# VHH binders against q96p44r230to412, part 22

Target 1, 183 residues: q96p44r230to412
Amino acid sequence: GFDILLGLDVNKKVKKRIQLSPKKIKGYEVTSKVDLSELTSNVFPEGLPPSYVFVSTQRFKVKKIWDLWRILTIDGRPQIAVTLNGVDKILLFTTTSVINGSQVVTFANPQVKTLFDEGWHQIRLLVTEQDVTLYIDDQQIENKPLHPVLGILINGQTQIGKYSGKEETVQFDVQKLRIYCDP
Key: E = the ipSAE of ESMFold2; O = the ipSAE of OpenDDE; V2 = 0.75 times the mean of E and O plus 0.25 times the DockQ between their complexes.

## First folded at step 14 (VHH; framework vhh_lunsekimig_d3)

Design v1 (at its last look DockQ between E and O 0.79; V2 from the best seeds 0.76)
Fold by ESMFold2, look of step 14:
Structure v1 (fold): chain B 183 residues (1-183), chain A 123 residues (1-123)
Amino acid sequence: as target 1 above (183 residues)
Amino acid sequence: EVQLVESGGGVVQPGGSLRLSCAASGFTFSSYSLYWYRQAAGIERELIAAIYSSGSTYYVDSVKGRFTISRDNSENTMYLQMNSLRAEDTGLYYCARKEYKYVPGTYEVFDSWGQGTLVTVSS
């Protein structure tokens, strides 16, 4: 697996740490002054595999719409994004599409609202060429179809913890944010 | 309110140089990536260069090596130094701050643009 936080140099950029468990699992307190951004070519020089698993563990109080993780084009448009919509309490997944360049999948099952209770939650997205499956805290929640994807362009930025469509950083806590190639 | 104001355009001969500036206000300048676009008559605006909040830059092939994008965060200003100008560089030059919002199935664009500054390269 690949650690996206380390790929964005989290240890240099985030100064605040929190101890979160008896096993001394440490989290990162991402404040609004932190910029977790890096050129995608430095983080994913070969792009993303055609299928992958995204795993994150976070807590947040944000009630607005924000991107936990996103990969942008050179002109600042989303190619990949995992979005937490605090207004409707839903999760959005954005990926590339042969139709219109991108597609946005909505996970609105009532169980998704659990993510917004200000507690720690694990998100797992199992992405294949044909569909994406959401798991929350080890429970399968929803499966949604995908239109055929394009490979990502690596000449823009990869970012963590930004208000959707903007470049201000949201305040949240994160333990894990990783990609696995062996779904 | 976000405002972007371009300046520095003019008429120049092929091989000449111009320096464009984009003065920005209404947002935390250092937090945002900024972009230069150009628009020739009858053509949609095209990206030519970007400067990211990290300071990293991107150029399209047609301007690489000839144009230099830079920013001065203390003056809230982005620049485009344009050298070895060619007739194909003629157009209206815009600076931009990107914004979008998710809607069902896709996203909508809400970019902020300046008024543009005209660059004419002719003999």
Scores: ipSAE 0.747, ipTM 0.869, lowest interface PAE 1.0, mean pLDDT 91
Fold by OpenDDE, look of step 14:
Structure v1 (fold): chain B 183 residues (1-183), chain A 123 residues (1-123)
Amino acid sequence: as target 1 above (183 residues)
Amino acid sequence: EVQLVESGGGVVQPGGSLRLSCAASGFTFSSYSLYWYRQAAGIERELIAAIYSSGSTYYVDSVKGRFTISRDNSENTMYLQMNSLRAEDTGLYYCARKEYKYVPGTYEVFDSWGQGTLVTVSS
């Protein structure tokens, strides 16, 4: 697996730490002044497998559309993204597609609104070659089919905490952001 | 409104040097990756260099070792230092900024371009 926070050196870039218990500091307070970007080849030197699990633990007050995690091409097009739409309170999953290059899956289940209550929540996306399943706080929310995917290009950027379609950093808190390659 | 204005183009002999500038306005310059494209006559526009917000850079093979992309965030200006110019470097050079927007089922790309600056490498 891959620790994306580690790969992006979040511990060095983010100055504020979140103390979750009297003795443990396990979170990062990301501000708009931080740029959490890295060359994808430095984070995923072999790219991503067709099947994997994305896991994040975060909280946020953002009322706009933003990418919690995204992998871009050299010229800034999203290949893979986990997008939080604070306007409609839904989640979008972007990945590659053999059909037309890209596909966006929308999770608009009413339970997805839970993510936007400004509390800590875990997002888990189980991605296979056939489908993607959204879990929130260990509860299965919805399963959506996928078109066959293409391998990602690794010569662009990997970023977290960006407004969608833009490169400004959002304010949010994060504890965990990982990819597991054996779902 | 996003604006990009290229300058610095001109006529130069093979082996010569030019420095292009791209003056930007209408957005938070330091937050954005920026790109240089060029378009030769009769050929599709091609990406030749990129500089990311973090300062990382990218070059196509044909310009590696000869071109250097840089930025001055305090001046909202991006540069392209071009050395050892060749005839095949002739073309209109564009500065670009990229955006995208999700739409149902996919996303749309929105590129901002300048007017371009002409580079002519000729003996």
Scores: ipSAE 0.754, ipTM 0.879, lowest interface PAE 0.6, mean pLDDT 95
ESMFold2 (binder alone), look of step 14: mean pLDDT 80; pTM 0.779

Design v2 (at its last look DockQ between E and O 0.90; V2 from the best seeds 0.85)
Fold by OpenDDE, look of step 14:
Structure v2 (fold): chain B 183 residues (1-183), chain A 123 residues (1-123)
Amino acid sequence: as target 1 above (183 residues)
Amino acid sequence: EVQLVESGGGVVQPGGSLRLSCAASGFTFSSYSLYWYRQAAGIERELIAAIYSSGSTYYVDSVKGRFTISRDNSENTMYLQMNSLRAEDTGLYYCARKEYKYVPGTYETFDYWGQGTLVTVSS
């Protein structure tokens, strides 16, 4: 698997730490002044497999649309993204598609709004070659089909905590951001 | 309103040098990746260099070792230092900023462009 926070050197870039217990610092308070970006080749030197699990633990107060995680092409187009829509309180999953290059899956289940209550939650996306399944706090929310995907290009950037379509950093808190490979 | 204004183009002999500038306004300059494109006559516009907010850079193979992209965040200006210019470098050079927006089922992309600056490499 891949620790995306580690890959992006969050521990060096983020100065504010969150102490979740009296003795342990287990999270990062990301501010708008931080740029959490890295060349994808430095984070995923072999790209991503067709099947994997995305896991994040975060909290936020953002009321706009923002990408928790995204992989961009060299010219800034999203290949893969986990997007939180604070306006409609839904989650979007973007990935590649053999049909037209890209596909966006919308998770608009009423349970998804839980993510926007400003508390800590875990997002888990199980991505296979056929479908993507959203879990929130270990509860299965919804399964959606996928068109066959293309391999990602790794010559662009990987970013976390960005407003969608833009490159300003959102303010949010994060404990975990990982990819688990599932061959 | 996002604005990009290129300058620095001109006529130069092969082997010569030029320095292009892109003055930006209307957005938080330091947060954004920026790009240089060029378009030769009768040819599609092509990406030649990128500089990301983190300072990382990208170059197309044909300009590697000759061109250098840089930025001055305090001046909201991006630069392209072009050395060892060749005839095939002739074209209109554009500064660009990228953006996209999600729409149902997919996303749409759009770019901000300047008016371009002409670079002519001729003996």
Scores: ipSAE 0.873, ipTM 0.927, lowest interface PAE 0.5, mean pLDDT 95
Fold by ESMFold2, look of step 14:
Structure v2 (fold): chain B 183 residues (1-183), chain A 123 residues (1-123)
Amino acid sequence: as target 1 above (183 residues)
Amino acid sequence: EVQLVESGGGVVQPGGSLRLSCAASGFTFSSYSLYWYRQAAGIERELIAAIYSSGSTYYVDSVKGRFTISRDNSENTMYLQMNSLRAEDTGLYYCARKEYKYVPGTYETFDYWGQGTLVTVSS
């Protein structure tokens, strides 16, 4: 697995911590003053396999559309993204596609709205070669088909916590951001 | 309103140097990755260099080692230092800020461009 928080040096860049106990850090409080960006080649030097699991644990009050995690091309276009749409209270998943270069999957099941209650929630996306399945707090929510994917280009940036299509940092709290290659 | 204004173009001899500037306004400059593109006569604009929000840079092979991209966040200005200029570097140079939004099934781009500054490398 890949720890995206480690790969973006979150422990160096984010000074405010959220503690579980005196000896255990629960997470990080990300402010709008922090830039959580890194070259994708430093975070994912071998790219991503066509099948993987994305896991994140976060809370936020943001009511706009923002990318929890994204991998951009050299010229700033999304290849992979997990997007929280606070306007409609839905989740978007972006990945590559042999058809048209990219595809964006919408998860709009009413249970997705629980992500926007300002509490801590786990998102799990199980990505296979044929589909993507959304789990929220260990409950399976929806499965959506995917067109076949292309490999990612690693010569651009990986970022967390950015307004969608923009580069200002979103204020949010995060405990976990990880990729597992063996689901 | 986002505005990008290039300057510093001109006519130089092969082997010469120029420094281009891109003055920006209407957005939080320090948060954004910024890009230099070049358009030679008869071809589409091509990316030549980027300076990312992380501070990392990217150069296409044809300019690597000769061009240096930089920024001054206190002046809201990006620069392109061009050394060892060649005839092939002749063209209209644009700075860009990238933007996109999600639409059903995909995304659409809404990039911001300057008007360009002309560089002519001629003996």
Scores: ipSAE 0.800, ipTM 0.907, lowest interface PAE 0.8, mean pLDDT 91
ESMFold2 (binder alone), look of step 14: mean pLDDT 81; pTM 0.781

Design v3 (at its last look DockQ between E and O 0.92; V2 from the best seeds 0.86)
Fold by ESMFold2, look of step 15:
Parts: structure tokens; sequence; C-alpha cells
Structure v3 (fold): chain B 183 residues (1-183), chain A 123 residues (1-123)
């Protein structure tokens, strides 16, 4: 399993913390001046299997389209991305595909709009070889099929909190951002 | 309005050196990864080097050890130092800023390019 925040050195890059309870400080306030980027080979030296679980806990006020997490090719194209579309209030998942190199799956169930209420929410994506399932706050929302995937290239960057298609950092708060490979 | 302007190309002997510049404007320079491509006659543009927003660099094997990409964020300028030049390095050199947007089922690219600067390696 991988803690993506630690893999991108969040403790050194993000100065502002959020107290979660009287006894625990575990949240990070990511400002637009921070760059949470790292070589994918330093974060995922063995790449990712076709099956894994992505989990994040965040809150945000951003109303534009942004990538909570993305893995780019050497020339800056998305291979994997979890995208929050604040314009339509939907979630996009990008992964590799045997057909056309990539595929973008849309989660537009009305319950997805809950992510955009400026409160803390947990996103969980269960990715298998055949499908991807979205959970929000421990509730299963939607399952979508996937075309067969390819392994990722690890010679580009892994990034957190960027406007989609661009490289400016989104201001948002995050408690957890992790992935688990198969056991 | 994004603008990229390459300069520093010219004619140089094999084994020589040349330094290219890419002056940028119209965007937050320090936030962006930037790329050098080259295009030889009869061949499509090919990526040769990248400098990522994180500061990490990438080089294709054919230039690794000979070319060095760098940037000066205070001058909004990216550089390519080219040493040990070979005849096959001859071509038009472009800098690029990458951009894309999601469309149903996939993404489309909207990259920005400079006009190119010509490098000729000839005896």
Amino acid sequence: as target 1 above (183 residues)
Amino acid sequence: EVQLVESGGGVVQPGGSLRLSCAASGFTFSSYSLYWYRQAAGIERELIAAIYSSGHTYYVDSVKGRFTISRDNSENTMYLQMNSLRAEDTGLYYCARKEYKYVPGTYETFDSWGQGTLVTVSS
C-alpha cells in the first residue's frame, strides 16, 4: 500500500495544518503556492497493477475542473486521474486502455453532487480489471465497466491537486490520499 | 495569450556546442512543465527533453549525457544546452507547454508551441 501524500513529501511542502479533533492534527491545507508533484518512478517504482483501491478524504470550494490525483506520461498526458468537475458536479476517472491508449469514465449519479457541498467527504474507487466502483462516505454510488487496461509508464510525474489539463495548484484541504495494490 | 519564442539556433560544427532559449509569457511560468522537441526533415516532431514543474528532468536516450535542460523562473525562460553535437541533431527545435481538456470518453490536446529555432550541424 502507498500513502500518496507522503510519497509527494506533503509534510515538508505543506506548512498549514488542520486540527481534526482536540487531540489530533492530521489535515493539510494545500495552498495555490504549493507544488505536490514527484516523479512517478519515485512514488510507484513498480507501477500499479490493473486492480487497486484509491481512497481520499478532502474538502474544497473549487468550482472548476481539477485533478485530485493524476499520473502523467513523459509528455504530460493523463494515464490515471481522479477528476472533480465542479462545473457539472460529477466525478471522472481516467485510466489506460488497450483501445485509444486511455479511457475516461464518468460518474454522474445525482448522489455525486454531495462531493461539492464544501464539506469533508471520503472518495473510494475500487478498480478491478473489469470495472470501477465509486463509493462516497462509505455508500456505494455507481459501478462502471472498463475496457482492458495497460500498465502505466512510470517515467513521468504523479501530481495532487492540479487544475485539469493545467499545472496550477488547486487550493483544497486533505486528510488522506492513499492507494492499495492487490495483496 | 500564451507565447513561446525560441532563440539561439545556428550553424555549428560536429562536436560543438549551442545553447537554445525559450522565452515564455502569458501564463504562470513557474507552475508549468516545459518541453523541447525537435523535427528533422521528413520526420515528425519528437520529444527530446522535459523539465517538470517539480524540477525533475527527462531526456531521450539519444541526447542523454550531451544535452542539459534548465530553467530560470525569474526570467520566464527555459534553456537547452547542447554539447557534443552530431549531424543527426540537425533540425528545427521547438519548445512547448502542454495542455489538455476532457471530452466524453477521452481527452483532447491544446498544446502551445513556439515558432522553432533552426540548428544545423555541418562540417
Scores: ipSAE 0.810, ipTM 0.908, lowest interface PAE 0.8, mean pLDDT 91
Fold by OpenDDE, look of step 14:
Structure v3 (fold): chain B 183 residues (1-183), chain A 123 residues (1-123)
Amino acid sequence: as target 1 above (183 residues)
Amino acid sequence: EVQLVESGGGVVQPGGSLRLSCAASGFTFSSYSLYWYRQAAGIERELIAAIYSSGHTYYVDSVKGRFTISRDNSENTMYLQMNSLRAEDTGLYYCARKEYKYVPGTYETFDSWGQGTLVTVSS
């Protein structure tokens, strides 16, 4: 698997750390002054497999639409993204598509609203060649079908904590951001 | 409103040099990746260089070793230093900022472009 936080050197870039227990610092407080970006080739030198699991543990107060994680093309287009829509309190998953280059899956189940209560939650996306399944705090929420995907190009950037379609960094807290390649 | 204004184009002999500038306004300059494109007559516009917010850069193969993209965040200006210019480098050069918006099932793009500056390389 891949530790995205490690790949983006979050520990070096983020000054503020979150202490979750009296003796353990386990999270990062990301501010708008930080740019959490890296070349995708430095984070995923072999790209991503067709099937993988995305896992994040975060909390946020953002009431706008923002990408928790995204992989962009060299010219700034989204290939893969996990998007939190604070306006409608839904989650979007973007990936590639052989049909038209890109596909966006919407998870609008009422249970998705729990992500926006400003508490710590775990997002897990099980991505296969056929579908994507959203889990929140170990509870299965929804399964959605996917069109066949294309491999990602790795010559662009990987970013976390950006407003969707923009490159300003959002304020949010994160403990974990990982990809597991063998679901 | 996002504005990009290119300058520095002109006529130069093969082997010569030019320095293009892109003055930006209307957004937090230091937060954004920026791009240089060029368009030769009768040819589709092509990406030639990018400078990302993180400081990483990209160059298309045809300009590697000859062109250098840079930025001055204090002046909200991006630059393209062009050395060892060739006839095939002739064209309109554009700076761009990329943006997109999610819509049901996909995303739409909202790129910002300057008016372009003409670079002519001829003997």
Scores: ipSAE 0.914, ipTM 0.953, lowest interface PAE 0.5, mean pLDDT 96
ESMFold2, look of step 14: ipSAE 0.808; ipTM 0.910
ESMFold2 (binder alone), look of step 14: mean pLDDT 80; pTM 0.774
ESMFold2 (binder alone), look of step 15: mean pLDDT 80; pTM 0.776
OpenDDE, look of step 15: ipSAE 0.860; ipTM 0.928

Design v4 (at its last look DockQ between E and O 0.88; V2 from the best seeds 0.00; counts 0 for: SAP .691 > .668)
Fold by ESMFold2, look of step 14:
Structure v4 (fold): chain B 183 residues (1-183), chain A 123 residues (1-123)
Amino acid sequence: as target 1 above (183 residues)
Amino acid sequence: EVQLVESGGGVVQPGGSLRLSCAASGFTFSSYSLYWYRQAAGIERELIAAIYSSGSTYYVDSVKGRFTISRDNSENTMYLQMNSLRAEDTGLYYCARKEYKYVPGVYETFDSWGQGTLVTVSS
């Protein structure tokens, strides 16, 4: 698997660490002054395969709409995004599409609201060529169909922890943010 | 309240140089990626260069090696150094800040633009 936090140089950019438990790795406190951004060509030089798994473990108090992870075009538009909508307490997944360039999937099952309780939660998105499945804390929540995807353009930025549509950094804590392209 | 003001345009001979500035206000300058676009008469604006919030840069092929984008976060100003200018570089040069918003079914564009500064490469 690939560690997106390390790919965005988290150890140099984030100074504050937190202890999660006696037997777990320490997490990172991302403050509004931090910029976790990097050229996508440096993080994903071959792009993403059509099937992959995204896994993150985070806690946050933000009540607005923000992107946990996103991959932007050269002119700053979303190709991939995992979006936490704190207003409606839902999760959005954006990916590429052969139809109109991009598509957005909404996960609005009531169980998704648990992500917004200010506690630690694991998000897992299993992305295939035909669908995307959301798991929260190891429980399958919803499966949604996808239109066929396109390969991503790698000439823009990959970012973690930004308000949706904006470039200000969200205050949140994270211990894991990884993708698995080969499993 | 977002304001972008370009300056530094003018008339220059082919092979000459020019430095454009974009003074910004009304937002957290250091947090945002910024862009230079140009518009020749009768065509749509085209992206020519970007400087991302990370400090990394992007250039279209036609300006690579001739143009250099930079920023000074302490002065809230972005620059475009243009060297080896050609007649096809003539146009209005705009700086931009990109923003979007998701509404169900579509991302909507809410970009901010300056008024433009004219660059004329005469021969």
Scores: ipSAE 0.633, ipTM 0.845, lowest interface PAE 1.6, mean pLDDT 90
Fold by OpenDDE, look of step 14:
Structure v4 (fold): chain B 183 residues (1-183), chain A 123 residues (1-123)
Amino acid sequence: as target 1 above (183 residues)
Amino acid sequence: EVQLVESGGGVVQPGGSLRLSCAASGFTFSSYSLYWYRQAAGIERELIAAIYSSGSTYYVDSVKGRFTISRDNSENTMYLQMNSLRAEDTGLYYCARKEYKYVPGVYETFDSWGQGTLVTVSS
């Protein structure tokens, strides 16, 4: 697996730590002054497998559309993204597609609104070659089919905490951001 | 409004050098990745260099070792230092900023371009 926070050197870039218990500091307070970007080749030198699990633990107050995590091409197009739409309170999953290059899956289940209550929540996306399943706080929310995917190009950037389509950093808190390669 | 204005183009002999500038306004310059494209006559516009928000850079193989992309965030200006110019480097050079927007089922792209600056490499 891959620790994306580690890969992006979040511990060095983010100055504010979140203390979750009297003795444990396990979170990062990300501000708009931080740029959490890295070359994808430095984070995922072998790319991503067709099947994997994305896991994040975060909280946020953002009322706009933003990418919690995204992998871009060299010319700034999204290959893979986990997007939080604070306007409609839905989650979008973007990945590659053999059909037309990209596909965007929308999770608009009413339970997805839970993510936007400004509390800590875990997002888990189980991605296979056939489908993607969204879990929130260990509860299965919805399963959506996928068109066959292409391998990602690793010569662009990997970023977290960006407004969608833009490169400004959003304010949010994060504890965990990982990819597991054996779902 | 996003604006990009290229300058620095001109006529130069093979082996010569030019320095292009891209003056940017209308957005938080330091937050954005920026790109240089070029378009030769009768050929599709091509990406030749990128400077990302992280400071990392990318070059197409044909310009590696000869071109250097850089930025001055205090001046909201991106540069392209071009050395050892060749005839095949002739073309209109564009500065670009890239954006995208999600729409149902897909995303749409929104690119900002300058007017371009002409580079002519000729003996």
Scores: ipSAE 0.696, ipTM 0.858, lowest interface PAE 0.6, mean pLDDT 94
ESMFold2 (binder alone), look of step 14: mean pLDDT 79; pTM 0.764

Design v5 (at its last look DockQ between E and O 0.63; V2 from the best seeds 0.78)
Fold by OpenDDE, look of step 14:
Structure v5 (fold): chain B 183 residues (1-183), chain A 123 residues (1-123)
Amino acid sequence: as target 1 above (183 residues)
Amino acid sequence: EVQLVESGGGVVQPGGSLRLSCAASGFTFSSYSLYWYRQAAGIERELIAAIYSSKSTYYVDSVKGRFTISRDNSENTMYLQMNSLRAEDTGLYYCARKEYKYVPGTYETFDSWGQGTLVTVSS
């Protein structure tokens, strides 16, 4: 697997730490002044497998559309993204597609609104070659089909906590951001 | 309205230097990645440099070590310092802003371009 927070050197870039217990600091308070970006080749030198699990634990107050995690091409196009739409309180998953280059899956189940209550929540996306399943706080929410995907190009940027279409960093808190690869 | 205006092009001998500027207006300059493209006669436009943030840049291999992309957010201006110019660097140089927005099932792209500035490298 891949620790994306580690890959982006969040511990060095983020100055504010979140103490979740009296004895442990387990989170990062990301501010708009931080740029959480890295060359994709430095984070995913072999790209991503067709099947993987994305796991994040975060909280936020953002009421706009922003990418919690994204992998962009060199010319700034999303290849893979986990997007939080604070306007409609839905979650979007973007990945590649053999049909037209890209596909965006919308998770608009009413339970997705839970993510936007400003509390800590875990997002888990189980991605296979056939479908993607959204879990929130260990509860299965929805399963959506996927078109066959293409391999990602690794010469662009991997970023977390960005407004969609922009380089501006979102203010949010994060404990975990990881990719687990299927065998 | 988003506007990008390139300047600084001209005629230069091989081995010479030029500094291109891209003056931007109509958007929050610091919030966007910016790009330099060039188009030689009879050839498709190509991406040559990108600046994603103050610490993140991209260069196509043919310009690495010779070109430097930079930005001044206080002046809303992006630059391309071009050193050790070669004949093959001749072309029309464009600055660009790129954006995307999610829509149901996909995302739409919104690219803004300047008018271009001509760079001619010849002996």
Scores: ipSAE 0.881, ipTM 0.933, lowest interface PAE 0.5, mean pLDDT 95
Fold by ESMFold2, look of step 14:
Structure v5 (fold): chain B 183 residues (1-183), chain A 123 residues (1-123)
Amino acid sequence: as target 1 above (183 residues)
Amino acid sequence: EVQLVESGGGVVQPGGSLRLSCAASGFTFSSYSLYWYRQAAGIERELIAAIYSSKSTYYVDSVKGRFTISRDNSENTMYLQMNSLRAEDTGLYYCARKEYKYVPGTYETFDSWGQGTLVTVSS
């Protein structure tokens, strides 16, 4: 798999580490002064296939709407995003669409509210050509259909930890942010 | 709250150079990607260059190699250095800050714009 945190140069940009177990597991404390942004062509030079798996492990106290991960167009619009809505305690997944250019899928199952308990949680999104499935802490939560996707533009930015629609960095902790493009 | 003010427009001969400025206030300038757009008569505003928060840049093909976007985060100012100007570069030049929000099924845009500065390339 591909480590998005390393692709955004997390080791240089985030000074503070969180040791979560002896010898092995490391986390990063992302502060509001950090900018985890990189040109998408440097992170995903071939874009993303229509099928992939996104995996992240994070904790946060933010009660607003923010993008855990997003890939923007050249002019700053979301093509792909995993969004944590702290107001309604739901998860949004954004991807491209042959219909209207984009589509936003809402995961509002009550079990999604667990993500907002300020503890560490794993999110897994299994994206196929026809649907997207949300897993939280290894439990399947919901499956939602997708309209056919378009390829992404790679001349914009890939970003981690931004308030939705804005470019201020969300303060949160992260252990893992990976993409698996081998379906 | 958010304010963007373009300046530096004027009349320039073909082949000449001009430098535009975009002074920004009301937000954390260094955190944001910023954009130059232009609007020629009878045409919609078009993106011509971007400078991202990562400091990487983007240019449309028609200006690549001739225009250079830059920023001075200590002065909250973005610049567009325009060299080898052509008649088709004539237009009103805007700087922009991008913003969007999610709505059911999609997103909506709420970009901030300056008032524009006029560039005229006259033979």
Scores: ipSAE 0.775, ipTM 0.894, lowest interface PAE 0.9, mean pLDDT 91
ESMFold2 (binder alone), look of step 14: mean pLDDT 79; pTM 0.770

